# Ledger of designs, part 2: VHH binders against Epidermal growth factor receptor kinase substrate 8-like protein 2 (EPS8L2)

Target 1, 157 residues: Epidermal growth factor receptor kinase substrate 8-like protein 2 (EPS8L2), of Homo sapiens (Human) (q9h6s3r46to202)
Amino acid sequence: MHETSQYHVQHLATFIMDKSEAITSVDDAIRKLVQLSSKEKIWTQEMLLQVNDQSLRLLDIESQEELEDFPLPTVQRSQTVLNQLRYPSVLLLVCQDSEQSKPDVHFFHCDEVEAELVHEDIESALADCRLGKKMRPQTLKGHQEKIRQRQSILPPP
Below, E stands for the ipSAE of ESMFold2; O stands for the ipSAE of OpenDDE; V2 stands for 0.75 times the mean of E and O plus 0.25 times the DockQ between their complexes.

## First folded at step 1 (VHH)

Design b2 (framework vhh_brivekimig_d4; at its last look DockQ between E and O 0.18; V2 from the best seeds 0.00; counts 0 for: pae O 3.8 > 2, placed apart)
Fold by ESMFold2, look of step 2:
Structure b2 (fold): chain B 157 residues (1-157), chain A 125 residues (1-125)
Amino acid sequence: as target 1 above (157 residues)
Amino acid sequence: EVQLVESGGGVVQPGGSLRLSCAASGFTFSSYAMSWVRQAPGKGPEWVSSISGSGGSTLYADSVKGRFTISRDNSKNTLYLQMNSLRPEDTALYYCARGSGTKIYVNPEYAFDYSSQGTLVTVSS
């Protein structure tokens, strides 16, 4: 049984980690995002982010077209970036596939399920993929419990 | 230092063909997705086509699909747009643009950080 999670997110920006562009670390990329945000130069795009045991997938929310598939081995880093922008809950992903000489840093605002929960899902998928662990089903069960508690005082019948 | 220089524009009759080129310098060309954008007189920019850094993925606006072909030669740092079956509504200033990422998967219409000045394509009877 392989579980697929799906999250509504807003793509904020993607930058190549390129020394010639002064982006050599995640912190450099975050600084650039903050700079663009302060200048009102961020164009957001609504997407669906899917997590399964093989990959992270981005789908266009309107057309349902798959925009990208990130096999889990190509995901170098998942990180939250909280409350540093007008976006209170931001997920950061660093990805590099075999066609790329440099990784990309991707930023998403998590406007439905907070970035911490999305990040924990991704981290459990990465751990299961890379280390042969069985963490993800329990991670998702915990998330469903947290979401139910936040959305109501009592669960619906 | 990043430079994008396009060429190949001109005047053609409807049904004709043109090939645009965009020579890139000042950056690692193969690391970046590239796009063609056009702007008709008095209108805003319209995305035409994009290609991933490797050339393995392409995307086209519906208005040009089947008629235009984007390609790149990473050994020559050059982006191309082959335009066939041209129509009067294709008349515009065409320019190439560099994406901020290696792939076209997010914001395919507007993900640019550098662009060329443009070459005019006029399609008229």
Scores: ipSAE 0.275, ipTM 0.592, lowest interface PAE 3.5, mean pLDDT 84
Fold by OpenDDE, look of step 2:
Structure b2 (fold): chain B 157 residues (1-157), chain A 125 residues (1-125)
Amino acid sequence: as target 1 above (157 residues)
Amino acid sequence: EVQLVESGGGVVQPGGSLRLSCAASGFTFSSYAMSWVRQAPGKGPEWVSSISGSGGSTLYADSVKGRFTISRDNSKNTLYLQMNSLRPEDTALYYCARGSGTKIYVNPEYAFDYSSQGTLVTVSS
């Protein structure tokens, strides 16, 4: 059984990973994002990020139209960027499809769900895809439990 | 050097129309998706519209759908935004931004890192 996860995110920036853009590493991209953020040069765009056993998909928050589809094989890297930005919970994705000469680095602020949970979901999906494992169901179950536990501790609104 | 220069802003009454232009230079224009973003006074930046490198695909924020039309002339390295049925809430500084390849989402880097000053649109009676 395959499940689609959906997260509300804010797109922060996308950089081409190319020396011409002074981005030859993920660290370069992070530094650039931090620089832009410090100068208040970030244009946020709300999106929905869906994760399933086939791809990562970005949807427009209002129209629900597909903005981008990242088949799992095109996802080269995922990680979190924490406590370095005005945005406290950021997901980083490096993606490159067959038509791209260079990979893109994407930054998303995870404003409703912690970036770490989103990252774990994505990593489990990638692991399942790459290694033929079935880890993602357990990962998602664990996430549900974490959310439940947190809700039980928080005072009512 | 990459440059984006917006123009066409002005003062217009509600229901009026404006056409914004963005002159691009310093890169292969047709290879990049382009976007319009805006920032209203006292508000955060808002994505308005995007168009693919070839111009074959467009996307709009719900707030402007049916009223705004994004287009481009790759032979002139120019991005356009036709704004019809303008409303007071459309008042903002409008910027053009370069995307990453054919991706139709905002890349703030190219809206702010270059000598882009935006163009002011004021809709008022």
Scores: ipSAE 0.028, ipTM 0.415, lowest interface PAE 3.8, mean pLDDT 87
Fold by ESMFold2-Fast, scan of step 1:
Structure b2 (fold): chain B 157 residues (1-157), chain A 125 residues (1-125)
Amino acid sequence: as target 1 above (157 residues)
Amino acid sequence: EVQLVESGGGVVQPGGSLRLSCAASGFTFSSYAMSWVRQAPGKGPEWVSSISGSGGSTLYADSVKGRFTISRDNSKNTLYLQMNSLRPEDTALYYCARGSGTKIYVNPEYAFDYSSQGTLVTVSS
């Protein structure tokens, strides 16, 4: 259902969520990005971010070669970070594949498109991917029973 | 304590070759992408090349493509840069930089805090 969306982004940083690096939460990672930005220690890399039904892909802007593939089940969180120093529109992704002991936090500056639009597209893809795994038939039966019970106690006109 | 120690620089004639090494300690070397960065006299830092944690992916600046080769030996915690067909414009102080994750696209900028002095490469006739 999701057609492939493509966005021009600038990669700002990737941090491993590691206590030895003082990064135990997304807030810790954001704080570190802010500190690096204030010291002008951010080197940006131009990339294409693609969103489809199966994964998020990062491609090299020049060669179009795949740099990274994040299968949707490995994407733990997507959010926007607004008004962070020189970068008003930042996308944050938390990803962890089966070979990683700790998650990575990725930051992208969304130059031409607001990070909120990219985030909404990603959340839509994640919701579609996870929808069938969240709901069980027994939960639906319970809901129907509650409707039935409600109707039986409804006072007559 | 994260520590990166560069070596292998020297004076070489145009067209010559040098092999740089970076000995890493204080972290799980194979978990991090690594980069080479250079700074020429009077200029800002320039990214040269990056390699993924596994060594399976490499990227190069256009100025060095086809001449430089980045590699790593995870068993020795060592990063290498093989520099061939050296030119006067390659003259710079070369630094080893640690990325923040295993992927080649990671920004190595924060790793400058751990570099000692770099290794000087001078290309002159």
Scores: ipSAE 0.165, ipTM 0.496, lowest interface PAE 4.9, mean pLDDT 78
ESMFold2 (binder alone), look of step 2: mean pLDDT 80; pTM 0.806

Design b3 (framework vhh_4orz_3)
Fold by ESMFold2-Fast, scan of step 1:
Structure b3 (fold): chain B 157 residues (1-157), chain A 122 residues (1-122)
Amino acid sequence: as target 1 above (157 residues)
Amino acid sequence: EVQLVESGGGLVQAGGSLRLFCAASGFTVSSNYMAWLRQAPGKRREWVALIYSGGSTDYADSVKDRFTISRDNAKNTVSLQMNSLKPEDTAIYFCAAGSKTFHNPAYEMDYWGQGTQVTVSS
């Protein structure tokens, strides 16, 4: 019946978008991540990222205990960051709930499934939420079919 | 309350091996990502090895295939097995732990040990 997408990701960093941190734009956050990566100051944490019609959830990889829940209305932006980091497949999320004075920028390395596919799934969920529609299960089916088609035409390694 | 205590450092000849231990108290190693970092005289602190809450490991290029990080959840301990040691591995080695809370930057470790000296002679 109800389908939830689940992706293995590695959390790379979370920054507060504040002038005191010299982060007033997404580009500032990306530049800071690049600097930290070049200095080998990134501590990664493995987790599961779930996408459903209500929220984005981060779960502990081992226990599946919920670490964070981002209701879709609190997710302001999803985008990919390509070819700027030693991590080739990075997802960026900007989130702000009603109790926060400033947004947070979260970065994830998507090694198992490319960040572009994770981003596409999230954008679909965000669009459906903004339109007041419950179209998430159909969108997930579309992604699964696209992935299946790509895999079926790839030669065996 | 939270404490990390390193042990196992010492003097060893190039090509030798050493095992470092980190005993944790006041928190659970299996619930956090754990790291070994090092600092040589006149250099910045750099990460060496990382073990994530799920058990996966990652290594700095300079130590890859020579060092192995492991944890013992029952003993609440993290270890670093160092093989084929080189003079450039000489440093103070620190055990560190990172929180699962997203209020802290992922690059910043929440808890640090006091360090243990490793000296590799040529």
Scores: ipSAE 0.012, ipTM 0.189, lowest interface PAE 9.0, mean pLDDT 76

Design b4 (framework vhh_7pa5_2)
Fold by ESMFold2-Fast, scan of step 1:
Structure b4 (fold): chain B 157 residues (1-157), chain A 123 residues (1-123)
Amino acid sequence: as target 1 above (157 residues)
Amino acid sequence: QVQLVESGGGMVQPGGSLRLSCAASGFTFSDYAMSWVRRAPGKGPEWVSTISGSGGSTSYADSVKGRFTISRDNAKNTLYLQMNSLKPEDTALYYCAAGSKTFHNPAYEMDYWGQGTQVTVSS
């Protein structure tokens, strides 16, 4: 219905998935978060996480200013982390935009709702995005019309 | 080649003020959110404040709201923390950290922190 879902989350950590950081897998990132938690090195930040049909957005809790926008094609993975952390309900996102050489792994504690519910909403949005792209063949009429519109605004040679 | 150099720490009495600076080099400063994080002796790190790349958005830990102000000068590649109404519990080593250009968490940035600047608040 083109409605945006919004969740209160606490951001726990973001790691670059890079061999130099000893993080080559999601499991490596989870282990690092567990170690930071045991050493009291996690500092949490409250955010709003929005899910819509085009992107995931992180907003500042006070100003609601956009802190981050993850277009759905840049979201590689969403999963929950259960019973591995001191936090009961953790959401994990793997994101990589075209300007990044390495993916980022983001961790959120979901205190308003279970991470599984947020994950399900994100997976639904990702599935819809993937199915829309996979099932939408280029129509000759639609493609031709867009080409004409572009060419009409090009400067003369 | 990322380098962050903190300065401006010192010893003050309760109720005093200090202004911390962080000189950044080796990256496009205005593209990155910047944070201040402190560590008191025998305690874990505590996030203090974050400012967006443009300077348009700021956030603060509840313990410092209304007393500290984060700011930046992108032309000088410098981050600042104005600390007013200082309390003994503000005594800590203060680090600046660079986040991703669109993200505000300092946890990932531990490996990019400078040597820190010591703030001591005592009577």
Scores: ipSAE 0.006, ipTM 0.229, lowest interface PAE 10.8, mean pLDDT 75

Design b5 (framework vhh_surovatamig_d1)
Fold by ESMFold2-Fast, scan of step 1:
Structure b5 (fold): chain B 157 residues (1-157), chain A 127 residues (1-127)
Amino acid sequence: as target 1 above (157 residues)
Amino acid sequence: EVQLVESGGGLVQPGGSLRLSCAASGFTFSSYAMSWVRQAPGKGLEWVATISGSGGSTDYVDSVKGRFTISRDNAKKSLYLQMNSLRAEDTAVYYCARDYSGSGRTIYTNPKYFDYRGQGTLVTVSS
């Protein structure tokens, strides 16, 4: 399965995709971010973005505390933003959990790694998640049960 | 003109409770996500909690989860912070802030994401 990847990113903004916010598409969200960026109003937060076989996680790089967890089924889209911002390497995620009536659009600047590489890794994790649904339920259940049994025998924490 | 006025601060003993209020004017309150940010003596600004424009989504810094509750009353154009089980580390000036994102929830752990901040209200937790 997918190994955990870690990327240093800077969070730029999160917008709700709602008509009341004048954001009905990804393009509307990008336009809003461009306007904010042009006015020098973007304040960034340093984060660690983790990609694993269950979710995407955002951690505070100083404290390592979890800021957000996006289970892979809640991730609707991963995309790079091409040369439209002061930030040359921007990752865009569209996420919506079952309790949200509207999706969120998240923007990250990837300064140490190209956003395209982070995007490809996320797409790989999403594809693996979808592939898992095609396995026979009994076979997949048996594998997970063996993992649980091993962990319960030696539960360090 | 945008105006935010905080109230409700005071001296309280450890384990006590306080409710902070923020009265907003000069903008369409329900269209903006709102936050509480604080500044302890001699330290920088720290984001505490955010609530979406509709009130449907909330988020908190880990140190206050389960103790603090952010809420809003859009008809009254007011924001609240119910603080329970107060600790000495919660001593700070608390500010009401309007964010740049509109009514949506965002990960605003950097207080500089906010486009306006009120004058603040002092909370002192000591014996």
Scores: ipSAE 0.038, ipTM 0.318, lowest interface PAE 5.9, mean pLDDT 77

Design b6 (framework vhh_7b2m_4; at its last look DockQ between E and O 0.24; V2 from the best seeds 0.00; counts 0 for: pae O 5.8 > 2)
Fold by OpenDDE, look of step 2:
Structure b6 (fold): chain B 157 residues (1-157), chain A 124 residues (1-124)
Amino acid sequence: as target 1 above (157 residues)
Amino acid sequence: EVQLVESGGGLVQAGGSLRLSCAASGFTFSDYAVGWYRQAPGKQRVVVASITSGGDTKYSNSVKGRFTISRDNAKNTVYLQMNSLKPEDTAVYYCARGSGTKIYVNPEYAFDYWGQGTQVTVSS
């Protein structure tokens, strides 16, 4: 049994990866995000992102109600997008469920935990799911140590 | 030009009912999903209800059993019947046209057009 990780994130944008939306690649999606951000057209939405050995879950930050569940097999790609205007730590997810003709590209600003840590968690979960490995526990343990170290460096309140 | 115009908001006592309407124009209404979302003071916009072009509905848990979304394609109108209203339902309610994206996320991307909003105030 794997631990459920939970991260506070800000949803930035979700794009359909389709030619009609001028998004045929992850790079296109990133460019669009940057463009929207520059025009102050991003409406951030706070969420909780949970990661476990089965799926990624989005929860409403206030009610904690499930907004969406992304089974790990539906997650096609995870990536960090760093130093993009006012959102320095962004997680990118490409997801497509069985009912979708096109995948969605989701952008989340990781405002409390570095997007890289979240990405590593997700990647370890994906690796375990796809390859039958058990790497995620070690990944999480490493993250705990990193967080602990960072906290130790911060001055006391 | 795509337009969505909400109406029906107002002040109501807790336990009361309101029916919101949204008149759509400038597009083939029947081809699009439409929905309602709300924003309370100091809170985030949240999706309240949606209805697909085919008539499939989805509700937030907070309004299930109390709110009903419906559409009249002949009138290019979507409705939100709100029963058993609570003070926590106080918000500006917006009608929106579905953009084809997930409705649980950022309304600006879940919906590509929205109205000016209508104020709903529920007093205790």
Scores: ipSAE 0.019, ipTM 0.363, lowest interface PAE 5.8, mean pLDDT 87
Fold by ESMFold2, look of step 2:
Structure b6 (fold): chain B 157 residues (1-157), chain A 124 residues (1-124)
Amino acid sequence: as target 1 above (157 residues)
Amino acid sequence: EVQLVESGGGLVQAGGSLRLSCAASGFTFSDYAVGWYRQAPGKQRVVVASITSGGDTKYSNSVKGRFTISRDNAKNTVYLQMNSLKPEDTAVYYCARGSGTKIYVNPEYAFDYWGQGTQVTVSS
């Protein structure tokens, strides 16, 4: 009954939205990511990003250890980011649970499945969770069809 | 402006204990993940232990069961209780602040400010 999607992603950075660090908006966080990238201060970590009807989960690819669980109600924002420097397909998540006084902004490079598709999956999960909609199964069917069409080697009929 | 100051290092016999402290200033300590790293002579810094803003802890395999990380948000301080010390624990120990509330595997992307370090030397 759980529709779980899993995506290979590279974690790029996480920043707290803290005005004393000059991060008061998503755009500020993006600027910091670009600054770190230009100084060669980003070291990526390969992860699996899982989406289901309850949470977003991060797993370490090599150890399969669960690194984090973000219940959907704690996800404030999902967004794709325009190409910045060397990362053409970036997903941004803003998350805050009840123990945090300020949210975190998380950045992931999505080099296997484009960030727009991952974002649409997450948005449909959020909508179903918060608004009682039933969008996610159709969203996932559309993604399967898009992926199949991109991988076709046979000529069209 | 961000400042992390380690203390509590010293010389100790194998099997002994030490407690390290790290005093933090210049930021809202309770919002950030913090951790301890160590660097032996001629080696790279490696993670020892970390603690999230919410109090969840992680330990390297080499110290699990012997070391305990804790934090006191009222005192802006993170601690590392080190028990059953071995000569292989000899290193400079560093306190570090995370860039967010959570900590992931690679410490270089997870931490943005470091202290000056405190020497721990375990003899015999």
Scores: ipSAE 0.306, ipTM 0.625, lowest interface PAE 3.1, mean pLDDT 84
Fold by ESMFold2-Fast, scan of step 1:
Structure b6 (fold): chain B 157 residues (1-157), chain A 124 residues (1-124)
Amino acid sequence: as target 1 above (157 residues)
Amino acid sequence: EVQLVESGGGLVQAGGSLRLSCAASGFTFSDYAVGWYRQAPGKQRVVVASITSGGDTKYSNSVKGRFTISRDNAKNTVYLQMNSLKPEDTAVYYCARGSGTKIYVNPEYAFDYWGQGTQVTVSS
């Protein structure tokens, strides 16, 4: 059994790195996120992000349904984006599996300390994977919190 | 220019079937998630079905088991096969392109381009 870290995150956006859409770099994707945020076109989804020695997994907090599985070899980059958005701390992942012709850039809202912690845990898992190791330091285990109730915003009947 | 053009709507009796098509152009169709939405008079726009670039499908509870979404990347087309239609399925059906390969968020905010819609009317 591999140890799994779990983090509560809010998904903000996912964009394809598509030259025809003028998204050729992570900076282009960040600019698009900023534009969507300024237009109030970001609808967040509460998720559990799991990190283990084989993959990163996204689960919907409400349903516990698996939304995504990113095998570690498909994760090209993990990065934090601090104080450049309405959100003070954001985790950015660049992922591409064998079925995709282009990478995806995923953005998750985390608080400042949490985003850096998640990033470090992911980088540790990626490094161990590349070296053929399945051992991660226990000190990189994330802090797990109780599931927060998701606020449902529905228009009045 | 990104374009999505729906077709296949019409009038059908309860219990009947319709197949909707959405022809996409102006982008690399195979890279994007695509979905179907509907809006009935006096009701909110709701997601019906979606399909990721990799072919994974999701359905709303009201249509699960009756509707099937599929895509043909060679033809740049997404389909919605609607079986066992009910009067409650009467709505304008819209095709929409997702901003990424998958759809994670509430559907209205997950899509960056929409078609003009096609009317589906189911008589009792």
Scores: ipSAE 0.396, ipTM 0.663, lowest interface PAE 2.4, mean pLDDT 80
ESMFold2 (binder alone), look of step 2: mean pLDDT 81; pTM 0.824

Design b7 (framework vhh_8h63_2)
Fold by ESMFold2-Fast, scan of step 1:
Structure b7 (fold): chain B 157 residues (1-157), chain A 122 residues (1-122)
Amino acid sequence: as target 1 above (157 residues)
Amino acid sequence: ELQLVESGGGLVQAGGSLTVSCAASGFTVSSNYMGWSRQAPGKERELVAGIYSGGSTYYADTVKGRFTISRDNAKNTLYLQMNSLKPEDTAMYYCATGGKRIWTNPDYLDYWGQGTQVTVSG
């Protein structure tokens, strides 16, 4: 069970993970972020990051309009990156939907404690999502068992 | 079939002001992330200002406090108001769209126009 959690973050960058961009790994993306930071080529935007049992959502903090929606099955990786240049605590997400030939890497600046907490929350949501997928062949059996349990719950129907 | 037409460039003296515009056809400016990038001869293209569909704006540190990005939804047109112009602002200015994503890398934006030249004399 996952209630919607909300975190104030600053978006730092989004890169396409592609050989033509020289970004074939998360480490390549981190290196590029550090280079951009050193050259003052990062445009930061404050956002609200929401975590729920279906997706990760980015909202504009001023308008609360949805900027991005990442269904949990499209989130490949969540990671913290600590002590990078002027960013003590960074959250990294790797996402790819069905229309993308290549994944995207997203970077967000968070407080050190916030990045760790956000990452833990996301990993919990991803674990629940993956568990649901793995149980798909057994879905009917599980559904029937839950019906039996509900029918047996006091007070009686 | 999609078009962006930049206009309004010209020659201005250092310290002067200029507004460039970008008329869009084939898509809606208010529904997409829009940006202004510039490129001077022999230099890398840089993104100087952006506006998200919700109205949030971004500026490169080199232009913060001097440039203002805006749009007119009825005219489907994007604007860049440039104040306190410097010789270093001399460049070809292009408008671009990023769809629903926020991109800070100018190479990830779509460009369909020829640009408009801004020359600042000193």
Scores: ipSAE 0.016, ipTM 0.342, lowest interface PAE 6.4, mean pLDDT 77

Design b8 (framework vhh_brivekimig_d4)
Fold by ESMFold2-Fast, scan of step 1:
Structure b8 (fold): chain B 157 residues (1-157), chain A 122 residues (1-122)
Amino acid sequence: as target 1 above (157 residues)
Amino acid sequence: EVQLVESGGGVVQPGGSLRLSCAASGFTFSSYAMSWVRQAPGKGPEWVSSISGSGGSTLYADSVKGRFTISRDNSKNTLYLQMNSLRPEDTALYYCAKSGTRVFKNPSYDYSSQGTLVTVSS
């Protein structure tokens, strides 16, 4: 039986990867985030990021509304971005569904849990999806235990 | 490259109405969610409202629900904010902002224009 991992994150920005935006690579998107951060043009939104065997889900912590559902096949890339100004631990996701002509790049600050831990959980889910395998319960238990040990100011879901 | 030009601000009395416009160029307007953000004197920026690329989904800050309406005309590359029942606390510079293809509450947005000033006099 499949289990869901849950992480409290703060959404920082979403950009479209398009040459008209001068964002043709993940590095371009990272530079844009750093520029916005230095100009204090980032408004964070607290979210619950869920990882399961079918998708990544973003929920609004206050309203509990589903903000996004990224089926695993639509997730092209997961990456950490470390030591960028005010945000020492950032998760980056590149997602594109069949209705989108261009990918989206999403950035999340992970201060209650290390971005590397979230990234590894996502990569495990993506690898299992690509190979037609089910996600391992032991991997999920390890991640869930680390979440329980965090010192978050956000209320647990 | 991306250009956003706001207009429609002005001075109104409490209870009055204004309609703001944002003319967009340099990108495929219909592919992007758009937002209105405001900044009152001496305060940080506050997200006001968002609309999806198709116009099918809208979101509003609790402070403006029932009073403001966001809309867009993709054939004219123009974003609108209809503001009714204006209050002194609505006094701010209003900016339009481009986001991704999704609609989020209080997300980070890219904006680079001077905005349009709304003053509710009293």
Scores: ipSAE 0.040, ipTM 0.420, lowest interface PAE 5.4, mean pLDDT 78

Design c1 (framework vhh_8h63_2)
Fold by ESMFold2-Fast, scan of step 1:
Structure c1 (fold): chain B 157 residues (1-157), chain A 124 residues (1-124)
Amino acid sequence: as target 1 above (157 residues)
Amino acid sequence: ELQLVESGGGLVQAGGSLTVSCAASGFTFSSYAMGWSRQAPGKERELVAGISSGGSTYYADTVKGRFTISRDNAKNTLYLQMNSLKPEDTAMYYCAKTRIYVSGGSTYKYFDYWGQGTQVTVSG
């Protein structure tokens, strides 16, 4: 009975949280987006944002290609940004996957829904994840079998 | 307005080398991550190389060790040096602009493909 929520969003920008980029906080990233929107043309990408019990997923709206998969433990923060940008309803995500040396800050304009509703759904999923929900029995069995298969390739004592 | 113009493609023999380039205009080139994607007839589009605004590079496993991406911010130009070319490298090569400040391979999926492409044909 696990339900997947789906939202239409427009990706605005992604910044690396790094001192070399002068972005050490979420507020720095917001200021940089404001500066960019006034100085440069922002080329947006329409996508679907999916929220489920395991991850946040971004899909390209035209091709349905998976652009990003953010396992919930890799999502550090979700926040709304209202009336600080030319876009009325902006969602901010701070994510860091295992292939990234620094966190990324992702900004989305919430086209068909209010960013507050998307944020609340994400916070609910993160809260449930942080409560330490156990792996499903089938997933646990798969993990155990992988361990046993690894051990079987070792020479006998 | 925004333009990406690829050049330098052509016919080359297997084992040979070729450099393709991309002239960018209409945006602040130095502020954006750039990349090269390719598409061969009947195959899916593949991102082969990326370079961040800070100069960090990414390469697909299919080209790692053979291709080198570089940028010249003073000339608003992106380069892809291709060595040890194989017939399987035959494709239309597209210059791509992405979102600001990308990191890691997954983030390179945000590339916007704005150029018309340059054809690279490797004979064997």
Scores: ipSAE 0.017, ipTM 0.254, lowest interface PAE 5.3, mean pLDDT 76

